# VHH binders against Outer membrane protein assembly factor BamC (bamC): the designs that were tried, part 5

Target 1, 338 residues: Outer membrane protein assembly factor BamC (bamC), of Kangiella koreensis (c7rcp6)
Amino acid sequence: CSWFSAKDGTEDIDDRYMKSQQDLELQVPPNVKQIEVQDRYRVPEGVIITNRNAKGKALSLDPPQLLLVGGDGVREDSEQSHPTVWVRHQDTPFMNYVSRFMMQKNIPVISSTEKQISSDWISDEDEDIFSQYIGSYNLDGQRHKVTLEIIGQNANEVAVQARNTQSQRLVDDKWVTMNTSKTVASQFLNAFLGFYDTERTKEARERILEEGTINVSLGTNSQGQIALIAERDLIAIWEHLPSVLEDLNLSVSDRDQSAGIYYFNVKEPETGFWAWLWGNDETNAKVDMEPGDYQIHLAATTYGVSMTFKDEEGNLLDSNLVTKIYPEFAASFKSRGK

## First folded at step 23 (VHH; from v4 with S30R)

Design z1
Fold by ESMFold2, last read:
Structure z1 (fold): chain B 338 residues (1-338), chain A 124 residues (1-124)
Amino acid sequence: as target 1 above (338 residues)
Amino acid sequence: QVQLVESGGGLVQAGGSLRLSCAASGFTFRDYIMAWFRRAPGKEREFVAAISWSGRTTFYTDSVKGRFTISRDHAKNTVSLQMNSLRPEDTAVYYCAADSYGYYFDTPSRYDYWGQGTRVTVSA
């Protein structure tokens, strides 16, 4: 249970949580609003037409649906016929997280077991945060039943699959059956994964607060490469890194949680009279690095987490450079304690 | 002042039924999940049942599934637990609880408000 522990977080955790949610493509997805007009997808009565642009089909092709995947044992399984992710199993029964999601989001449940939870009808009339993720695409005059199920396991992972099991649309005050949708299933799975990741982040941040300061040292990763070492859980360091980078005036450009990689940018320094006048020299990077794009690769180790620094091409940074930037990173991590 | 007041406890024979009620006051009832927990002699509090803000979502501990039913009434600000087919192992003090976040519905330490409890004794 290295990645899920502790209580609800402090003010900093709440602020980071909101910023992380705001940065996710799924939070403000402009492409999801490019849904084709419903009339364009209607099939005229008595005419056989290839339903290429049917509302459900167009939605599955138009929305920029990406599954949220973390680097600490959460990965997509693209070979399944329904949206599926693999998550690393821990001591807490995995379906407890699904049950808590259903409760917190007021999702109607018709059945629950150790391996499966199935919803009752979910529609655009739902009044909670959940409808934000589904209502963008498929809930306009529609209702759906969805299921989250454990469909497989190995020694280290559990496969979680979402299925849209029933769908209906409202026509002249009557609910009429329509085809089920992998897009609806993906949206539901994303809602769960986003909430799950958020709660894991809060738990990790709470443990950081409870365990005091984060001490970081120079060392080597499991491959013998120079790295920063923290004696803390991977998810705790993962969720703390954005604020550390912000402290150092470094910009997070992207994240790949399944690979355990943060991408960040070192901006060109601002100097001279205009930087002095506008105060911009205080926003210059606080580490001695050449401007450009970089990567931090996180990996769990026997004793904690290693953070390996790489350039834009994925090549290891020179050990002298890592040694030079280490004190500023260590100081920023240390300041995150109570 | 926030109050949760349980009622309906008592002595009942195995196989019998009992309905617990919890009257809530001093907070906006519809913004809280509601739950029942119980503490058997010599044991810690354990989760029994929870119900979401709207009442649409319910969960039960495995040992009571199919026998117990949780419900809520927004007009009366009450949550109820209908307990059927009672067994001696159901003997406990039953507690009503409320929480505004509603995620850790099965975790006693995460609840905002607690009642004083009502005793249920199931004789063999």
Scores: ipSAE 0.615, ipTM 0.886, lowest interface PAE 1.3, mean pLDDT 75
Fold by ESMFold2, last read:
Structure z1 (fold): chain B 338 residues (1-338), chain A 124 residues (1-124)
Amino acid sequence: as target 1 above (338 residues)
Amino acid sequence: QVQLVESGGGLVQAGGSLRLSCAASGFTFRDYIMAWFRRAPGKEREFVAAISWSGRTTFYTDSVKGRFTISRDHAKNTVSLQMNSLRPEDTAVYYCAADSYGYYFDTPSRYDYWGQGTRVTVSA
């Protein structure tokens, strides 16, 4: 339960996280600005920022952000000689996320341990690693090796450090050694942290959708027609409805997300000794509906979503039928996928 | 439509070698990461090795590092797993898998496509 710590009311939790992020950003020492000033005044240590696809000799540099310091659960460790942050993290080994980042960004890896991953050469011609998250800053005509390492850990935090271990520039089609750079290391760390934060946020959303049961009640839609009512957002119901239909042995024949409509089919039941022998009666619809084609119309309401059942021609199903099938749909919604 | 077809499995003595191959069709091979997973008798699938789109990035589970090598050939749309110094605990059904997102390379439930598997048995 470390990922999600509800203390009555999800909105209060969201408010705390939002305020915490703002507090962190507001309370960050001027180290971010100091680092930017230092980079501005130093001779470039092997990184040159070029506007994308530009061939000109531009020395215009967008200010590099040395470290991402504004995320909830991320704090800088300014006492370290290399860019280092403490990241709130539990459960899954942190290095799995570093490995996933390296794989997803096609970053060449020369070594990997449970605490350290080191890249082979990364250059601007590896367009899908730096340019997607930090632009092409620091890579024009250069290549670098970088290392991410866990240098500390406690029950709920991991200290991750980035080092630029080797750097070269291209001179007359030859790679020539150049000084390594804390700026390159920070940009690499920032790229990882941005991606990590995005993926962890996505995982958190997925867990909310999976861990919460979807309770469905019998009620009416905004037009007063009988409907199934769920107190969840429309996207959650939309994404889970195919699983519910499959669980009830109903076939999705089509869907129109902009209209909020699922089309499904109730097949002819297979009965008798021969159906039993082949197991075909186990695939019969789990709801008491006449065989045929049907529609489910989803509409957002103030506090949830309504699901209105209609026949093939778009006519509302009678309330007796909807009431009769409701328990099976409600039970399927309540169970988590698979 | 999509097919991943493994081959090269069989029976081998401990200390021996095998090379598994996986032929891919029905999708744009170069846009997918490729991986090998295995299922030992009575166990769930576990990650063995993965390789990025270009072949530049590889990862291995700890128990096979230094013994197994994953590679891919874009001209033939194949991914291979060279298995050296085989041990009885390597006995499993080996599965080829492909994923277009490429992030959760170590997580079976995140893969788009799977092969049917090829059995590898390593006798003592």
Scores: ipSAE 0.586, ipTM 0.879, lowest interface PAE 1.6, mean pLDDT 75
Fold by OpenDDE, fold request of step 25:
Structure z1 (fold): chain B 338 residues (1-338), chain A 124 residues (1-124)
Amino acid sequence: as target 1 above (338 residues)
Amino acid sequence: QVQLVESGGGLVQAGGSLRLSCAASGFTFRDYIMAWFRRAPGKEREFVAAISWSGRTTFYTDSVKGRFTISRDHAKNTVSLQMNSLRPEDTAVYYCAADSYGYYFDTPSRYDYWGQGTRVTVSA
């Protein structure tokens, strides 16, 4: 979970990791106490690769499933024996999102409490269920039960742990018990995190649409650098910023989800003889910036989200320039992005 | 025309059972999460139970867990609520609802269609 989505918020993160398949058994020399497994799947943008060999974990020949964690919202708890992440969370009870996930994905539930939800059997026989999102390695001729549990909470975060509690495989038309897998748990957790991110993004967008305005002020980021401060959460600002840039006739050229960076271009004004008379105000940047490429770095702060402006080389823009463009950005954020 | 019609309500003694039914028409039933809500006198409408599109996933409010069972029949376009071990505090008007979105099944404002309700009264 990157906490950042595509420009239109409709694109899913690369799910190839969920399509992991069983490979040939690793041939490990007898004296080897460490197994290095190469990841055959591309890590989606905005995802941090977790440590495979966390201290205290048992070695397994099974392909590991890495947790998808975002830089600013989701972090792995590597001290836990089971797949565990800390997720930034506010307002709505966290378990509501778990319940929504189960409902949305049509996952059967055998128990649900304020701190824990347990699935019934998840198998490849259930075409309308979660099977579409879990790799064949875990479901082909197999069925699994998984639990999600809140194992900790602080002021801003909830610790969520996934456990594969039961597993069976079909042998000669009979279900036989097999070993549980952290891989199954991790995949399940990743699927949930993807859902959670999407859901939070949608909620943020809805809030923006309902409230209609985002207040922006001139301030400083956590490093004391001049920045614009938007009074919303990071997801909301990330989702709304493309609309703001578009409104200002600035073109988004790229995004770095992991770093929380927008890249945008200021176009050269159409200098035509006729542009002076009929100058289509619609094509020129609505901010007093020199033509070129720029960056906006987003970061969560105590007061909202800081937007730090940089040039193409990554240098901070002059404070005077940021001050100059502040009114236009502020006005755009206050206007309904449509 | 979209219609949700509840039935099965009535007067029952504490410890008794009722089965509510909701008949749906005018929309593609299979594309909706179905739910039951209730409104007691002087209280706000509250979530009771929900069932996923296929019927594989069900959720209940805590106060009815183990006592109520939600089910659906796609052939008949009906959703049912079996209520056992009824209590006086279960007294309410029960409403059937349909949700096409599926993310906020416990939130009344997210449901697209509502029935008129059926009254359940549980006497002490």
Scores: ipSAE 0.493, ipTM 0.824, lowest interface PAE 1.0, mean pLDDT 80
Fold by ESMFold2, fold request of step 25:
Structure z1 (fold): chain B 338 residues (1-338), chain A 124 residues (1-124)
Amino acid sequence: as target 1 above (338 residues)
Amino acid sequence: QVQLVESGGGLVQAGGSLRLSCAASGFTFRDYIMAWFRRAPGKEREFVAAISWSGRTTFYTDSVKGRFTISRDHAKNTVSLQMNSLRPEDTAVYYCAADSYGYYFDTPSRYDYWGQGTRVTVSA
């Protein structure tokens, strides 16, 4: 269920998460930014590389950049000689997203094909455009050409590889060739991935807000076990389920998008005169379930999605209980599709 | 008032050339991507070419790559489309468009401003 995990997790939270993470990265790792600035002003690159490589233990002068693989739907392909990630997508030809990124970020393009887009020189004059993903170290006094290429594809994934194809540094108002860098390639790939994820999240939210009603019926999952059945994409159900649970005064305690599981809690009911007087019974669960912890397992079916209810230990809830709670869940799902 | 005013359309023989121009006013021209779209008789609007804020980034629909060139002039607030090696299937009304966000450069419904269009007819 890799498709479900990537789409729903990214869509509901990832725009806010990615923005907050990027804000924290900009503020939280001052060591990286500070060292980058100091390296630009303190360490001559050509001389250090030559001396160290020739005379002693090699030090990496171009340490690997961490790829943005913390978001759903992106996984690293470490078997490649250049930074490469597999990205899930569903609709528009993937290279359109690369070209949109290049246009939106005013990245100079020297060539563009169905599988590959190559930049012209990007330099410190471009710093304002890329500062979140390409640090000043790699642009101040330097310029680079980079290529993004689709090097492989599956039914709903593409492998996107970044290469730094040419690099130069400014010496006495002249551009002098320097070694290319996997770090520059990774930074460029991260700039694309970050922007791509943000835009895809916006598109997915627009689509979710426009989709019609979510009708839920009683049925069985692929194992023949009683389940709630929705004739909608897994993403739609995943995105709406937290709101459905909150409508029913059920607390989401955890979720595992890769497994397609929501965990929720049914609290002890508040009863009696004092609960009535202070209105505390208005937060009681709106379904007739024993207090405790439960799971909802989502899985694709021939015509949509099944939702299978299990107890804390993962044991199937009996059919009488599922049938009893079904109307409240169905009504809450129905209210989501506006 | 925002205005995009196209000019340079007309009738041309297949294999010929034509240059379209679009004069922009009423907005900060350098903060907008510019694009050309076209609508052939009986068809939907389709993307032709787009150019970034600075002019450094251009994209073309595949059917016009190598034949059409988009350019912009910040001093005159104009965007131009040089169309060479014209074919009968290039016959359309050509529209100039501007967008401040600049991501969906190939999607007509995402553009902020549109020109009135200029007619291009390419005869066999």
Scores: ipSAE 0.631, ipTM 0.888, lowest interface PAE 1.3, mean pLDDT 76

Design z1
Fold by OpenDDE, fold request of step 25:
Structure z1 (fold): chain B 338 residues (1-338), chain A 124 residues (1-124)
Amino acid sequence: as target 1 above (338 residues)
Amino acid sequence: QVQLVESGGGLVQAGGSLRLSCAASGFTFRDYIMAWFRRAPGKEREFVAAISWSGRTTFYTDSVKGRFTISRDHAKNTVSLQMNSLRPEDTAVYYCAADSYGYYFDTPSRYDYWGQGTRVTVSA
């Protein structure tokens, strides 16, 4: 399961992630590589995106178009008349994920092209499991057709639009045409996005397992602050970081998915501060850090993910300390997660 | 013992038709996505078609769309591939495969079980 899930996002988009990146600039040693952080996309746990600027649109009794964006690299295209998102995607054909979604959920497909997949009738009678994804819009006695289409593409992103193309209700054992709904389309898109995120997460995990190593370097984040730079995507690093922390005998105390923050604790060594160097205690932190609570802020960059370290109060750790702990983190990231 | 046994291959003229069948045994057939792959001489194994657990969802490689139809029979534990309008480029050994995971169904490495294959030769 992805740490990003559409089901976890029941609140409006918050700017906590962006705010977390707005820290005071720290002077960094000249030999540290500056890494540009991609701040175009948020790292939300789950974001409800609504078309807030509906000024001038006819008052519809229909619920607003709500899209749950659970992953980094997904943004709503509010200019579209139908539910549309831009998804960061470069490595594989995007429609493969749509195909997988349809297959996995046993959704009948009428047509499939490189840019469009159209469902056949989706009914509560046929899709007990899938009805959970469409929610209340797949009510008994209704069936819907939905299309997912690529309506745009750039070097890094794919625009995906959902459309409810046909809807029917059962009346006296006969299917009667009813109005289509953007809400149905949105729910379907949300379901897909959840699936997509899960799949991407799984792929990331698999890659990590296969490759066995994540290269980490010392660099700077977009604010010029010293950071560790991991040469993987945000999802991969997010998923792998707990294992790294565990490997280093650092205890994860909390995490903020929306902000891309891990909280961890450095335990007081039983045998003293230098136990990690000389002690046989496998429970001691394997990094030379003072006991206490710390934070790691993750941000996607052009070259990977920046990991910015902060103390309990949210202050940047000293560059020397980050430099000091770098080898251990790097080594851990290279080690095959047990 | 898990077995996938393909049948129905043979020599056919261009424009002709064949129906391949795969009989599955030794595993819970309903729990698997079934697929057909093919390997042409000198080429890598490629995805042809897949069918979901329920049989409601089907996918095809582009080159066979409109010509090939995949189906499954749960009562018989069989998956079939109706191949119409065959072309010389369809010449290959066709393999039946089963996938319990259900993701990446177009990727051979994701399939748990494979048949031995049946040869289809389409003459010009």
Scores: ipSAE 0.291, ipTM 0.705, lowest interface PAE 1.8, mean pLDDT 78
Fold by ESMFold2, look of step 23:
Structure z1 (fold): chain B 338 residues (1-338), chain A 124 residues (1-124)
Amino acid sequence: as target 1 above (338 residues)
Amino acid sequence: QVQLVESGGGLVQAGGSLRLSCAASGFTFRDYIMAWFRRAPGKEREFVAAISWSGRTTFYTDSVKGRFTISRDHAKNTVSLQMNSLRPEDTAVYYCAADSYGYYFDTPSRYDYWGQGTRVTVSA
């Protein structure tokens, strides 16, 4: 599954969807929220984690660039002379993720080995690509070559190092050599780490979703309120619920993963001869609910997940209504919300 | 309707050269990475080469590096594989493939579209 995140400035949450690059000139909201997209088409680029600083003449200082530090299984190796991070990794050969990153981001490659990949020139002429690899310190008229290398590994971790190997600045229509920069290397490493974290998270969710049938029964949540009960882990139910809602011709209007809430809408039915003529009656909600906005509150239980239905104001739905709509939801979950 | 049509396969002696071509239609060619895969007799399909949207990024399986060259032509909606210094172990059915996401360029099950294949036989 593909997704991307936007900074929204809401309450303190350490989400695991995606980590953004820290930049001295970039102000980023305190938390990151991801949405899940199930799509076979080309997805948008991931989280926008940097922006170019284009102020006047070149900046007088080359400030240190922060490495991504807040992700699970990522730690800095500050003893190295070049930006280096240890990353938890066990199954697929790690260099495959580096080469996939280079390919997906259309980064030109001049050499590739089992332990090292080196880029050709990356410059501002590739502006829709450039800003994601080199942060706000890259002034117009610069180009860089960078290398990602595995410099160490053990059973559970791989040390990946970034080096800025060549840098040039455009002066009087000629490219002239300039000093290489650890900041450029750090920005490139952070771009890779952000993308790697996103793809590893998707792979983990795919493993969770590969389990078989999702059985749903009618019961009560831990507060004794009527709820739908699934004997699966919370992440599986969370990831499948949008597909279930779509299968029932219900639209997701919003979601809040920290609170465990999906918001959905039941549209006014289109009926009669004119609706039949245009074929719109086939998209009517497949559940017998009054039109309006509703909430589903997910909570983990000892043996699974409870799904509690509420109206727009947050009031519990009547138990007769929940019992009435339960068969359609259960049937859709059993098919995993195709 | 999406179509990928390979051509240029045939019989060639070891050390020789062959150029495969794949004509694409029914989708926006520039929005897809393109790749070549092959299936040798008794083997599973394996990655050969891939090329990015712009053509600037290429990757090759180790056994063909330096011998094969992938290229694409946006005006003709074609992807090509120039195969030099051919060896008997290059004998396979070669498949053209297209993918819109472009991440799992080396993984056959992740590709959106496939051609029917063209046979290459390299005699000793």
Scores: ipSAE 0.617, ipTM 0.883, lowest interface PAE 1.3, mean pLDDT 76
Fold by ESMFold2, fold request of step 25:
Structure z1 (fold): chain B 338 residues (1-338), chain A 124 residues (1-124)
Amino acid sequence: as target 1 above (338 residues)
Amino acid sequence: QVQLVESGGGLVQAGGSLRLSCAASGFTFRDYIMAWFRRAPGKEREFVAAISWSGRTTFYTDSVKGRFTISRDHAKNTVSLQMNSLRPEDTAVYYCAADSYGYYFDTPSRYDYWGQGTRVTVSA
């Protein structure tokens, strides 16, 4: 019960349940876009490590999920010699989030600067669950040092690079140097990205809870196309949109946060006596749209966010349809924050 | 009945050393990160140092790096702050804090439990 001279209690929200589930899913992430089967260089212990990028970046493939996860609001920088991603970020110094990750996961730190944090040895003998995400093919008798570094920044993004700087394996009770691995670096980067995404999502929900009604109006995007306009931060609208779609009985089928796109489905309506009897008509879409798959493209504007509606092929929906569905979307957004 | 009881504060001359200690009770000590914060006269509470559950991970505010060392003792349920090469700007009330989540280690409002503080005065 101590006051300095101001009240700061806005950061009290905690969702440990969601974070725990997100951490477990990093071993088997959904919607993996890349396949890493074999390293160019074989390791002496007979483990074959390969790294091949999936051509065409297909979604929903049958191949096993791989270790590198692209996440929402994250894009790979394939031209770097080490695993590197651009991460959407606009406020608190990014390295604070890296430091918080290291602390929360009990990762030993040997050095920390404004742009770089380096771990001490991380081994499979650690009691925490985090080691399950590092060197999954090498969990027996290995230890690694990893560095996360900011190597670039623009107005909305920071480039984060992971490096595996040292690796050893236990041979006859002695640690023997082994080759470093881009796979270990990617696994560490993915663990951080998954955790970062979870925490930023919680922060966005906290902001939304503290803010009042979200008002949406009709307007145009930067290309002059009809769009819904909200005077809120992009991340706030991004976090609200799934709930808005759910309120309108529209299913989110996919999303791409780095491109700012939500994909949703309008299901076939159920009508008649039997639909009434079983309650199936209560799940019909609450907007007058043809059944099918659609897209919502979010883009930042000078004073807010534009939401542009497109069909499955990416063609702009006509203005009459957008105007017709606008009141239901606006009403759902308005009910948020009550 | 969670308690964090700080001790070891006092008056010391610039360049001197002091060791703060915080005894924890009423919760499972090993499940919490521990931290020290300080409040100088007329200022807000600021982060000084934090230490992870096992003690493997530590972070310090820039102004104390290389001079202060945080440590913990699971057998005694204590966290300590060794303060060397003290400066007049280190004068503050020092608070022990504990948090079970352990993410926002640098953010005072995120901590579960707080001690009442121990005063450190560094004379010129």
Scores: ipSAE 0.596, ipTM 0.878, lowest interface PAE 1.5, mean pLDDT 76
Fold by OpenDDE, last read:
Structure z1 (fold): chain B 338 residues (1-338), chain A 124 residues (1-124)
Amino acid sequence: as target 1 above (338 residues)
Amino acid sequence: QVQLVESGGGLVQAGGSLRLSCAASGFTFRDYIMAWFRRAPGKEREFVAAISWSGRTTFYTDSVKGRFTISRDHAKNTVSLQMNSLRPEDTAVYYCAADSYGYYFDTPSRYDYWGQGTRVTVSA
């Protein structure tokens, strides 16, 4: 899931997969064999894990940390020894989302504090619940404990770290200790992040319905490029932008949710001898732009959301032009506030 | 008709124990997270404990951790709250609640159904 998972309007994204008790069973056609997905980063069978303390840069036996950090507001902290991400978060206690995740996924919890939540054993009995959400990690004959912890915080972000604290495998009907895995931790963290993103998206949509006027100013994006800055969250701006464009008699032609890009068209003005009779001012673009195709790139900033304007080829629009269209966009956004 | 009926409240001395029970009817019990809330005199309703659908996940407010235990019985459609080492500050009306959504288990406004409550009084 991403901040832009919802396609249109204020409708909630499909969250059926997030509900452990309401999952739809995948109907597989008859005679189709389900391919067992194996973890591609698992240590091959037969590899003797020798003592890591050999003199020199010991090759990590753990697969590389792969985190789903492609969503806006999440960045990986690669300097950490365990899977860690910084998450943009300001308005509610962050650990509430961790608690909600654990509850929603029926994950047993051993301990819960303001900074840390630790699971009890997640076993193969839970595979039906966890495998779908944590990824293709096969828990058959294994059980794991995982911890999510806040390891840092600033004014706008929370650093959350996942650790696989204990692991066991079943051998001859006895649980035997096995090495912990960063992969297990990463997958768990990814599952949480997916949940978090979904919840934040829902909350943002709710706020859109409740919050008032959107103020827009002329400023710069994170790259120092001229942009319009809207004083709302990214989801709110994403949801309102189609209406704004429509209000300005601009037509949305396409959108890229993953990239945060809107594509819109400026129509050619109806010119002709009879345009004064039939050409209702209502059909022409309300902005002073040349006919053609354009782009708006949305990005979260410390002050809200930057809207960067580009031409069909992806080149930045002239600063003078952006300045010129600013009042119309600002007025339109402001009028959308309840 | 949906019903949540609390029982087990009463007067108890500090350090004592009580077991609250909530009987659910009129809805699919297994599809709901169950919770206990309480309202002390002059205070707002506050979260006490919640239990997931399967009963495997539980959460508690900090003040009751280690003293209270929430459980559920699917066969009987009941949720219980074992309260040990009771304190005067635990005095409140305790409410049973059911939530089908399950994301905001610590938020009263998100619960679909509520009981009438049972009074617990802990004397010093």
Scores: ipSAE 0.441, ipTM 0.797, lowest interface PAE 1.1, mean pLDDT 79

